# VHH binders against Transcriptional regulatory protein CitT (citT), part 24

Target 1, 230 residues: Transcriptional regulatory protein CitT (citT), of Halalkalibacterium halodurans (q9rc52)
Amino acid sequence: MTKLYKVLIIEDDFRVAQIQEQMVNDHPYFHVISTCRTGGEALDYLSEKAAALDLILLDVYIPDVKGLELLWAIREKFRDVDIMMVTAAKEVDTVQEALRGGIIDYLLKPVQKEVLHQRLDAYVQKRELFGERRQVSQEELDQLRQVQVRVQVGETPLPKGIDRLTLEKVVNALEEAETQGLTAMEGARLIGASRSTVRRYFEYLIHTKKAKAEVNYGDVGRPERRYFLC
Short names: E, the ipSAE of ESMFold2; O, the ipSAE of OpenDDE; V2, 0.75 times the mean of E and O plus 0.25 times the DockQ between their complexes.

## First folded at step 14 (VHH; framework vhh_gocatamig_d2)

Design r1 (from q5 with Y103F; at its last look DockQ between E and O 0.01; V2 from the best seeds 0.00; counts 0 for: pae O 13.4 > 2, placed apart)
Fold by ESMFold2, look of step 14:
Structure r1 (fold): chain B 230 residues (1-230), chain A 120 residues (1-120)
Amino acid sequence: as target 1 above (230 residues)
Amino acid sequence: EVQLVESGGGLVQPGGSLTLSCAASGFTFSRYALAWYRQAPGKKRELVAGITSGGTTFYMDSVKGRFTISRDNAKNSVYLQMNSLRAEDTAVYYCARFGPYDFSLDFDYWGQGTLVTVSS
């Protein structure tokens, strides 16, 4: 199964940070390990923890940072960490400068979960294409372009048998159920899918640590299993 | 039913300390950000401190270094430790929740408030 990618968020507004933390943590392959509120805090964190980190979500507008100074500081000292810009900064010159800084993507706020997840999927596919090999062929580099095109037309790197639209419906149903949770049968009724399909999605969410299950005794048959978002 | 119930307010001398508590129920507490707001008589309601579902904390400038927000997901509670209190901290303090995906950036539920009075 695909590794769990570790994410640092750099964001001054806690409401935006909350949204980004939840969107990232709802992706089965990503987890936020820290959020920093200033450029100084971010550089201090990276000096200690950069090796444990895969990806930074970086805003341009951070109070103690002018322009893209933080991007360049990170590039100078922590070249192995990937950077995705998530920002309201939309001036062409700013975007072009950031791209020259070797960022992997540039997302304009407000960023919807579906868009962020599509870009995270592309990141995973790029990382999986390279694997542990030491060299690449031209054909493999050309495959990287093909991966970008497939992701942009809505195809996803989710495990076989897991559809992104259905997964989103399952997650939304669990969120609406809050503390009551859902059985596979209740989920099936809400989503309009078979019980076995819904159970497959629930178990996938448990496997990726985005959900949990509890066992309650039923009045008939086997004890019922209820599913909850973590 | 969503509930946010504040407690811990009271009368305290300048330089003193109080701990405010907000007990939450009726929702998946661990998925939401929580915040403390305050409103002094005749003033606008203002954000004092916030804490994301992941534990990241944010503070208004005038309370930074004096107040500490924390959460206990096992007890569905958020706290505000208020130290070095000043007369200007006198206000009704409100607990509010935010998230997980509210792109309007508005808080959707508020407690009834707890009064903090800093006076000699």
Scores: ipSAE 0.489, ipTM 0.822, lowest interface PAE 2.1, mean pLDDT 84
Fold by OpenDDE, look of step 14:
Structure r1 (fold): chain B 230 residues (1-230), chain A 120 residues (1-120)
Amino acid sequence: as target 1 above (230 residues)
Amino acid sequence: EVQLVESGGGLVQPGGSLTLSCAASGFTFSRYALAWYRQAPGKKRELVAGITSGGTTFYMDSVKGRFTISRDNAKNSVYLQMNSLRAEDTAVYYCARFGPYDFSLDFDYWGQGTLVTVSS
């Protein structure tokens, strides 16, 4: 039997909230129980319903909140609720502070449905692993750190130009890169293939919803795509 | 108009089996979680089983291993297979749609219910 996790969305933009709500509700293990648009609404809601809540999707940019004050307020009063940040805030200081606040994950907008679902799956895996246990060994802790949704190469025939072994190497390289991601050039160096070849594999992973790309414009040079596993 | 119509209730002996059906209409069935509730005489209504849009199921402890909830999106129907029925399972059984923002007993839509009586 699978637990059904209850989710609160705290997001000022109703369109974004609606999209996220749909994404969450499409997951078999999750259901959005409410959406709040302000910090005041969120705290009022939590004061009554926090005990029934499992997860909060929290945006940094809330109209009546400065910085991460809402995060800290929630953390102080409602410690049993897990918090996943979903925000456009990319500032290192904000991310670091959020981590210090005990968030379980930090997702940058825009969030793809597949990415969100993978993160939710990872969340469930961690929750299930802990369970009701009171003690944990070092080995189990090590296992907990490794618990994540892995990119699986489908058993379906691969398109022309995509080799399964090479694809696995590319996926592994992206996994190791974690949140840092890889450019085509970096990938090429790691895999020992041409930039164009690696790029083809990266793009294939994007098309199959296994990876995503961000464009870095930088101060000098041409914009470059950086690839991440979902 | 959203409608939920239960059927399949009746009298059954202890240890017997019964299958309840709920026909839904007036909404995109496949996008909603559904549940069976029951209310025994003199007792509060309680959640018996639920099924998410994705097919994940959950049960109250007293019915685990005996009851099975399932859905058929093509027929806009949800079912409750009840095996090894007990006297304490006697109740009016209700079909409910999970609201988008509520998992409480106060659902936005309920059926009229179907009576299940387990008696020798």
Scores: ipSAE 0.000, ipTM 0.219, lowest interface PAE 13.4, mean pLDDT 84
ESMFold2 (binder alone), look of step 14: mean pLDDT 82; pTM 0.814

Design r2 (from q5 with D102K S104K; at its last look DockQ between E and O 0.02; V2 from the best seeds 0.00; counts 0 for: pae O 11.0 > 2, placed apart)
Fold by OpenDDE, look of step 14:
Structure r2 (fold): chain B 230 residues (1-230), chain A 120 residues (1-120)
Amino acid sequence: as target 1 above (230 residues)
Amino acid sequence: EVQLVESGGGLVQPGGSLTLSCAASGFTFSRYALAWYRQAPGKKRELVAGITSGGTTFYMDSVKGRFTISRDNAKNSVYLQMNSLRAEDTAVYYCARFGPYKYKLDFDYWGQGTLVTVSS
């Protein structure tokens, strides 16, 4: 891995942008080449420099942009640049729309450096996999699926009874479950906590619009709620 | 001194067309993004369209496909071509220059506005 990936940050908050820039630049394989504060600025920049870019860190809340309009504009005009969302936007609809826009990842603010680096590593792994070969095995495809878009929980104040470390474990468990989802019982088994505890965390994720629940009638016995990441 | 002067407003029938112009002076026009805003009676001022220094354009949803913003750097002017005008387009239209950040929505200079009335 000798390539230095070039990153554009699109963030209207200057302080946030600086922090993110530092985080990215601390990664051995990444370098921020520019920062933009507005959608117009971003599109102008991309019109000239898109070919030099590998990755965009994009915030949803851009002052001159409505919703994810900038994302779609970039997707339309600059398809070869990958986009990672880094934003405080946690609405289910926004996340879903972003996914449809072909983002490679979705990180909720505030983002920890370690988490960002992990996601950047995952990005590199995916890029390298495609760059080195013309064909992929099923195992490799499965690995690629694991590198798909994940919702990362930022360091936001948590309510009483919700521990950050445990929450991360719960989120990870749901991520791993993908479209299968998890019941409270299954989650309890995976995390090593009580069903009631896991359920509390699942419900918190629903409350914060990071997860959803469906009633599963297919299970043996009493119908149970199955939880999914949004 | 930075100045923006709008023109081209007037009365037009629904379905009609109108072109607004904004003449700029007092700054290096080609380096700044420009925008058109409008304010209807009893409503908040809203962004209608913007154009960056590089020529990238953006529009509010309700005017997409009907309005076109353009600029002529040689004439230090920005334009708003308005087609298929509707009653709801009635407003005072303002020309604005983007602030210290070329594309920041907090515009630092405004014109006096030009009235557009769409009525049968």
Scores: ipSAE 0.000, ipTM 0.215, lowest interface PAE 11.0, mean pLDDT 84
Fold by ESMFold2, look of step 14:
Parts: sequence; C-alpha cells; structure tokens
Structure r2 (fold): chain B 230 residues (1-230), chain A 120 residues (1-120)
Amino acid sequence: as target 1 above (230 residues)
Amino acid sequence: EVQLVESGGGLVQPGGSLTLSCAASGFTFSRYALAWYRQAPGKKRELVAGITSGGTTFYMDSVKGRFTISRDNAKNSVYLQMNSLRAEDTAVYYCARFGPYKYKLDFDYWGQGTLVTVSS
C-alpha cells in the first residue's frame, strides 16, 4: 500500500487555498493537513509539526515575506520536508534561485488539476525509487533522471483511451449536475460524445474514487446507472 | 435550484452574542467553500470569514478572536458565531459559496442577507 503523503499549503488567498486543497485532496495518495496564510504562521507550524509533513506547496507572494526568504528559512531548519513552488512569480532570476535552493518542482499559476496530479505522481515515483535503500547505484540515479524527462515531455498519467480535455468536460458536467447526477446518455448529450465514451470516463472516475454510481429502475425496468462526484 | 438561506440576525446590545446560520440546498455542499460577507450602510461588501471545503478557516482582522465560522456537512449548513459584538459590526450579513473549480475567483451564489443591529 502506498503511503498517504501529507501536504502543507502556504497561501494567503482563501479562494486559491480552496482550489489547491481540492486539487491535492482529489489525488488518492495526498492529503492537505494544514494551510498557512503567512510566513510566520508557516514557520510556527513547522517548528511543531515538520516531522508529520512530507510536502509543502509554497507561493512566493506571501504578505510578510521578501522574495525567497521563506524558502531559505525552511531549508535552514527543516531539511527533510520537500518543497514544490506554486506561484505566479515567473521572473527568470527568481526561478533559477529557487531551483538552486533544492525545490522539487516549480509550477506557474494558474495550475490545472491534471498538471498538478502529474507532478505529484512524479514525486511518488521518486520517493518509491529510494524506498528502503541505504545506498543508491548509478543505474538508480539514472532512473530518477528518466522520471524527470517523462514529466518534462508532458506525458500524462492518464490511461490509454482517456483524454485530458474530455475528462475535464466530464468532470464539469458532473459538477453542474450536483445532487441529481447524470446517466451516460445525459452526459453524452451535454458533452457531445458517444454514450459509450462518456461511460468509459465515468467508470474511470469511479475506479479512481472520484465518483460513485447508484442504480435506479426506470419505467422500462432496466436499471440505470447514475453517476455522481464524490 | 441552488439556495442559500440566512437566519439568526436581530437586535443585540454591545458585548452580546449572536449565531448566524446559512442553510444550503441544491448542490453538493461538501465540495464548496462557504463565506460570510457583510455590508454596512454606505460601505462596500466585505469578507468577514471563510471556510474551505476541507475546513480551513479565514477571518478578517477586525473579527479574529471574536467570530468563529464553522460548517456541518451533514446538515448542509454554515454558521457564524459572533461574540463581543460592537456597534461597527452592524450590517447585513450574507452567505456566499465558492468553488469547487472556478476560472474566475468570484462567488457565484449569494443569500438575501440577514440584518444584525448592535445598539443600546
């Protein structure tokens, strides 16, 4: 069984925090355990809870922080926590300085859920490569580079036959249906795809635990599967 | 049909307490953030407190320590406990929802509001 990775978000806008919490919590192997709004709050939290934490999602633009000072403060005192930057800051000097600081990734806002999940998958693969080892071989280090190349090429973790754009349309349709849910036929009408295509996407969402299905009988007597977001 | 219905407003003396409730229906409540806004006469509507779908709370500085936002996903309700009320807290209080995915950072549904009056 894969470890449940614990995430701290450092973000001062509650609306952005909501979106980031949703995206992280939708991943089967990650969970947000806290969100801090300031650098001071983050350092206080880490002084007590760093051992319980695996990954920080860090914004550059935090009210009480100049530049990358928070990154450096965390690196000085909490070296075992991994840091992924998620920020609107895109100046080359800022990006280069952060990369030299040993962050695991730098994502520019706005970040799409599928892109974030791809980067989280890469993080899991890296952690599993090291596993229980006390030493690594050159072959294992080369494998780490191969994982990073796959992520940089933009390869998605989606299975064969699942397209990211269509998946987004399917999820949006389920969100708009809310408590009523959708059948595959209703989804097909909304999305403009075949019924079998929409069913494939719904069943994928069930398999990844992002949706559920309920069975109801119609007037014809054949059960109808109705799909809902979890 | 999405509905947000506020209740619990009224007249209260300075230093008193009130609990506002917002009953929600017509959407998957547990996936949305909820917020309380207020608008005093002649002022712009301002965020008082917010709570994410995961339970993280945010407060404006002037109410921190006095107000508490909470949610009950089983009852599809969000609450604002207001303690140590002051005259400047007099306003119409609105419940609003945000999320789960938005291209713009705007709230998309608002209640009609409930009036809170703090005076002797």
Scores: ipSAE 0.379, ipTM 0.757, lowest interface PAE 2.6, mean pLDDT 83
ESMFold2 (binder alone), look of step 14: mean pLDDT 81; pTM 0.807

Design r3 (from q5 with D102G S104R; at its last look DockQ between E and O 0.07; V2 from the best seeds 0.00; counts 0 for: pae O 12.5 > 2, placed apart)
Fold by ESMFold2, look of step 14:
Structure r3 (fold): chain B 230 residues (1-230), chain A 120 residues (1-120)
Amino acid sequence: as target 1 above (230 residues)
Amino acid sequence: EVQLVESGGGLVQPGGSLTLSCAASGFTFSRYALAWYRQAPGKKRELVAGITSGGTTFYMDSVKGRFTISRDNAKNSVYLQMNSLRAEDTAVYYCARFGPYGYRLDFDYWGQGTLVTVSS
């Protein structure tokens, strides 16, 4: 029943764009209508099609853009389009500058589909709360704050014994291992945790369908379990 | 077994056209992104064009406006229409599959390549 929100992705890497397009298009209320690789392409597209857009997913690291110059250019000329940052840029100064630019959210890569969908849900709730109203009450403004708090707390609940910070380190280690994967021992060395702890995190990722394991034999037939992100 | 088989390469004069084809088998074609890469002698393999599972297309700057990537999910094929060819386009062209939906940013299968030579 909710309108279909139209999304522009600004992302220079084909592979990342594929992942983001799939994640957004899997959401029932959102659809990617275009992807731009450069700041110039994005500004050209917006000059023609900004009225057709609701939301931009924007990376900081775009080839022809210095810092947040694209964010400021969009804010100046296309004020009705909302911007969500989806980026590997995590420096405090960059995050603070982006927040001062009036973005609706800042997501650090790698972004899990479930997390992105929760943030998209919050976006829809905020838009529906305002509707086509011309004024708001203090009570309604307080409701907006409640929506944001619930979204921040409502990330996927973690089972007892799984810490979010450690999980992020484990996921990052698996990503850096790429096609090689990791054994629990190799992960333990990289993370600085026990083998049993790292195995617990790997098995959690398998249980939630975020990772897979393969059994490999060496020359003498000694199997070892290696873990990979899905 | 995943297979990607390129065809359509050959010798063409500058300014001419070729259509490259990549026939895919052994996987659910419609769920994957596909790309064309090329490698000229002594150079690194470079992304020429890509098409996401949703149909969004990407092009390197030097081929934009001259090359068109497309896919036909019914035929499990991806195509590269190459117009206004230049000597600098001479390379072996590879079809590549972007791996399963997820967190990894790797191409996991490559075709054997098809040679495109632009000269008179």
Scores: ipSAE 0.208, ipTM 0.651, lowest interface PAE 3.9, mean pLDDT 82
Fold by OpenDDE, look of step 14:
Structure r3 (fold): chain B 230 residues (1-230), chain A 120 residues (1-120)
Amino acid sequence: as target 1 above (230 residues)
Amino acid sequence: EVQLVESGGGLVQPGGSLTLSCAASGFTFSRYALAWYRQAPGKKRELVAGITSGGTTFYMDSVKGRFTISRDNAKNSVYLQMNSLRAEDTAVYYCARFGPYGYRLDFDYWGQGTLVTVSS
């Protein structure tokens, strides 16, 4: 028997909430049970209905909430409910804080239906895995890591020299690299582009606060920047 | 006690303008989304426009560009400015408050309504 996962949307924008609701409801395993527009409403709802809820789609920009205080409030009081961030907030600090709050995923607006469904599928896989097994293999754990925070390329106009298709490839490469990150050289190899080209894209991602760079001094040769998704 | 009281309805000619008002009381107005609905004779009640607590607005397609919903939290009021009125806009207009857990279809309080008649 296929479980129907119940979803709460916390979103102040009518249009966005409606679109997200439709997207979620179009998934065979998910159903939106309610939409809240304020942090107060959300917490009131959860106080009564949290036990029946599986997943929250949470926007950072809620009118009566400062920063991620709603996320933390939910974490404190309702620990059994999973939270996926769906938001326009792309600041590195916000993303990092959300991760520390135990979110299962972080999607940037606007969200494509296909992407959302993929993430929902991944969520289901993770839930089913933990529900049925007492032990997990390293391979399975590696697969579970794919359910972690993903960075979506927005539909905003791109600057000259940045191609959307290439950017998506670069982002995907960084996603796959996870905590290992990528140097410009490694990225170049993966994408099939020059080092300088890939570096340009990496730096663009940093500029847009979707990636970060660290300098590793322990490697053979000249210190090189290693890039990571936020 | 939660109350919503509409006003401003009346008879207007096609192409005319009218402003509806809804005075709210009995709750923290600024925390709730509000909406205007209308019900024409022989038709179902339909959502005309909504406004969130944050001020985001939504309109049905047929009124986009003609109607404007706004709110004044200091006056605990929501308004519907209706321009370029058409005969098909004739209806009883209702003010509604979103419930604490609902979206669009989840309203917990309604006003008594105000009649808008667009006729030559």
Scores: ipSAE 0.005, ipTM 0.225, lowest interface PAE 12.5, mean pLDDT 84
ESMFold2 (binder alone), look of step 14: mean pLDDT 81; pTM 0.811

Design r4 (from q5 with P100K D102S; at its last look DockQ between E and O 0.04; V2 from the best seeds 0.00; counts 0 for: pae O 12.4 > 2, placed apart)
Fold by OpenDDE, look of step 14:
Structure r4 (fold): chain B 230 residues (1-230), chain A 120 residues (1-120)
Amino acid sequence: as target 1 above (230 residues)
Amino acid sequence: EVQLVESGGGLVQPGGSLTLSCAASGFTFSRYALAWYRQAPGKKRELVAGITSGGTTFYMDSVKGRFTISRDNAKNSVYLQMNSLRAEDTAVYYCARFGKYSYSLDFDYWGQGTLVTVSS
């Protein structure tokens, strides 16, 4: 088999950590070697084992840490370990600061297994492209950008009221629904937003030819629109 | 309904080549990892090759350099190009889908299989 990437999960919620661990371990190229619940534990672990580690899944909300202090601490002392944020924090300032911290990716909770695996695939592709090389060409850099960070804000200008992170979450939800699709209500529940908000995003996707809607007459009550990715 | 249908198996001489195909339906193909397994007579089923939704490939050591897994999302198909075939490659080959909601190491859907016989 190819190289097995070793993963550290830093997550206070043990349930979330277990789910993430299972997701990661299901990927053929990745294995979780440990889980830490606090910043102190994480730094202690890294002080001894950082050399054997490839990737950290890091949550913003760690009990003994304020904001992204742990991220910065890790960046200062353990620069060779890649960090992927996996968190419920969706504030723009937090995301921007994390990016400045040199993260390779930023995933919002809840994370779908396929999404995580796609991002892990992208990570592997990037790592393999760089390899042990000392120099890169512009073409190679351009290729890297194609596989790079999910949180690329600004690839395409979004209209007012459409947030890119939320949009991605909405798209993921629709993808997950597959042929079943989602109503605005179902979407709202999944995304943690109002029906009106989710509907706005669904309609935006329709407008941009990324989604379609069908009217469902089979349910009790008023006919409602069910949304699907194209 | 999720369906995986393998094809392309047959009799081939040692050193020969064969391409297996798996046609998928009933799910969003592009979001799933796919794999080829094989089961030889009297042996356990084993993973031969896999390809993630992102296109990353992996192989068992004995087939590395000889087999190539690929996918065509537009055709909802996964392929296994087998070169330099050996007698020990004789098996029923199965196409499998990686489970969306499964946290096990097993894939959740399988095809019926296609027989590959390598013999002089």
Scores: ipSAE 0.000, ipTM 0.239, lowest interface PAE 12.4, mean pLDDT 84
Fold by ESMFold2, look of step 14:
Structure r4 (fold): chain B 230 residues (1-230), chain A 120 residues (1-120)
Amino acid sequence: as target 1 above (230 residues)
Amino acid sequence: EVQLVESGGGLVQPGGSLTLSCAASGFTFSRYALAWYRQAPGKKRELVAGITSGGTTFYMDSVKGRFTISRDNAKNSVYLQMNSLRAEDTAVYYCARFGKYSYSLDFDYWGQGTLVTVSS
């Protein structure tokens, strides 16, 4: 299944928004579809587009919002959208109030890319564990807590974490290559994986519109396929 | 080699219009935020407008409604449409690239600047 989770960022500084957009878009399963700079903009956007969203990254410090009023407004009208706080607000009362609002996570700025990706991975694992099922058992609920605990303490679920770790390495390698791009052979050398494995991950990224490929005639050899992050 | 090259500056009468262009090369343009700064003689540079990789725009208060920042990822270019120009808009305008994963919130590459003079 090729799923891209759709993300709204609510952040009033375009530079901070850019950092968050980069971090989210570098995750192979997530895509930022819009960024709003004020509470009013956010509520207007949600009134039209909430059904198209999976996750909101929400800052507490938004110009036209007192405290957590935006969080509560979203909870009142758009209960199907998940919220992760990404903010400099660290006062205990603020954190406690947000947690009571049913947020999926609370991250303090500045957020390291690896930490954000770990928390996004946990979100994906929870979503995939439920799938399209209508009911759960107590055993399945306990599995959800096991997934959250493992990801929160830095453990990666072994079967899925192996595939996830490789995909992350592939994305990071493409990011570092910038305008040069990578061939499957170059990616294999950087990552320490087989050429065919790296090509499979590159082609997956193309299918999800996170990468593109171009055919370059190298020296005097046959054309080689080079991959670039979009 | 990262390059940012501004163009489109010149002399214009108050109330007139200019379009500034910034041509970028040497990096994956679509993944970076860009901004226009300006510097009048004897003053510090100030942020005029910014645009994220996703197209979200920001403007300083004095230019809202008069200036429009935009980007064209196919041409690796960022633009500043400047309307209703005033004498206080006279400055050298610089194109700048926001740093990748920059926790310092700094701009890591700058163009050479293009002069805009608003005078009768």
Scores: ipSAE 0.430, ipTM 0.787, lowest interface PAE 2.3, mean pLDDT 83
ESMFold2 (binder alone), look of step 14: mean pLDDT 81; pTM 0.811

Design r5 (from q5 with F58R D102S; at its last look DockQ between E and O 0.01; V2 from the best seeds 0.00; counts 0 for: pae E 18.7 > 2, placed apart)
Fold by OpenDDE, look of step 14:
Structure r5 (fold): chain B 230 residues (1-230), chain A 120 residues (1-120)
Amino acid sequence: as target 1 above (230 residues)
Amino acid sequence: EVQLVESGGGLVQPGGSLTLSCAASGFTFSRYALAWYRQAPGKKRELVAGITSGGTTRYMDSVKGRFTISRDNAKNSVYLQMNSLRAEDTAVYYCARFGPYSYSLDFDYWGQGTLVTVSS
């Protein structure tokens, strides 16, 4: 059997913490060992139990913490624990600072179970790839950069109007876009299909929880949906 | 005090079925992953099946499709339904609780075990 990874949740919202705990515990490779509500609690816990911990799900908004001070405190004292941010904070500065803090992933709330599981799978893949090795080649580093959970088109019958080949092209386009995502218009250009057609495929991916959409309100004109792979 | 007590072992013919039970006490059962291990004569103890607090299950390859692990949080119990038993399934079966401070699927508490003998 695969290793079971231990997870600490740092989240002040009890309901959110419970939801996340359930999501994590439903994963075959993960188990939540504790939940902390404050930075003080988290640091106290880590001071005793960090050596047994694999992953932290960390919210930015912790009552007794300013900004990302808790993240930095953890990084300074407990370097062997991986940190995944799970937060409502969308500020670019916060994200950039978190990345500088060495987080492995940044997830925006609300987090869907399947998205979280995909990210956890990706985490496991990276961990397993490194293993106990002390040295890596350039080829292996390149492989590490490519290690991610791929959106797979199931063998289940596709709904009317969804073609498997086209779906694969759409998925590939979204993969290529990475964190930038694609609008329906951009997707249409890339795939060589109509905007409406591509949108249908994007929405299908959302429906099957393989993609997500964000609405950008900052652009001149009508709000437009931007689609991302989960 | 954490306690795990197995029951349900016995002699069964090849192709037969048996259900093992493990009664847990002394901890918040619903928060812990549980597992069944077995140790055959002259062999190392091996993980047979595990179940997370969330109900996700895992099995060793040789028992997939034949064994089913389940839990009842209301009864603080974990079960192992064993079908299509084979001679090679003969072992002492142990119930175990996942330790919160282990890096692997390792367990900090064990029962005393229950013997399962598959023989014609």
Scores: ipSAE 0.000, ipTM 0.269, lowest interface PAE 11.2, mean pLDDT 84
Fold by ESMFold2, look of step 14:
Structure r5 (fold): chain B 230 residues (1-230), chain A 120 residues (1-120)
Amino acid sequence: as target 1 above (230 residues)
Amino acid sequence: EVQLVESGGGLVQPGGSLTLSCAASGFTFSRYALAWYRQAPGKKRELVAGITSGGTTRYMDSVKGRFTISRDNAKNSVYLQMNSLRAEDTAVYYCARFGPYSYSLDFDYWGQGTLVTVSS
């Protein structure tokens, strides 16, 4: 895939916006093209550059606006830009009103980088499903519903063959090993799983950039990979 | 034409109080967020406090409970009330406005600053 999704962040907290920008820019398919700290600034930006924009990360608590006023203003004038809420606002009425306003996701602060990336992945899946199609099949709608259910319940999808409980055990073992790291054999002993199972989880963590591997050539025997948490 | 003029800095004893003022001109003050930054010798400029156009305030952790940011839209002014001052609060304090087209988290206008020295 070659599309780079362009993101606007609307967030008044100076440190939070910087952190969010770094998290988004670490995703291979997303790039922040601007950050706005007020509603007026955001509307001015959108008036000039909405066509270049794919996604807005929007906080409820923004200077010069009350409640969801900015969401409504954007919906009235810039209907083709998708909106993901990233906010500390947790009141049920606020969440329900935002959902009825046609947002694609609602994330409560503080947001972990891994959670944000998984939600950005879900956004890409939705965009790829609908692409340039003029109509959809019932099966495609059912697929979209399954993506929406995972997003709404906050569940992070894991690839086939990766169990969340086992993944947690593998991460904990790597944390305890610190600078020494673990081989697949050492991990298998600690976790109580097969070497092939532990290796599969280590390689998953490398693929998701949460771990690294190094090859040690010892005095005897075959070279061995050792895995380290990043 | 846009100007931010800080005042109120000076020498104060530990535990004392000081009020900084920033007079703004050349723009519609009520529409913009304002902030106070500070820079101590040998350190990076850091955000101290911010205030939205709607009056919501935020503070860095080390000044919460001691500093209060406020604004007076009728006077086009933003203030920083600093209480229980400590030696680590010694810095040049800058008033800043954020621009409508910022993409890198920068303020777009600032003054020359006002020096606050906390010493006995």
Scores: ipSAE 0.000, ipTM 0.105, lowest interface PAE 18.7, mean pLDDT 76
ESMFold2 (binder alone), look of step 14: mean pLDDT 81; pTM 0.816

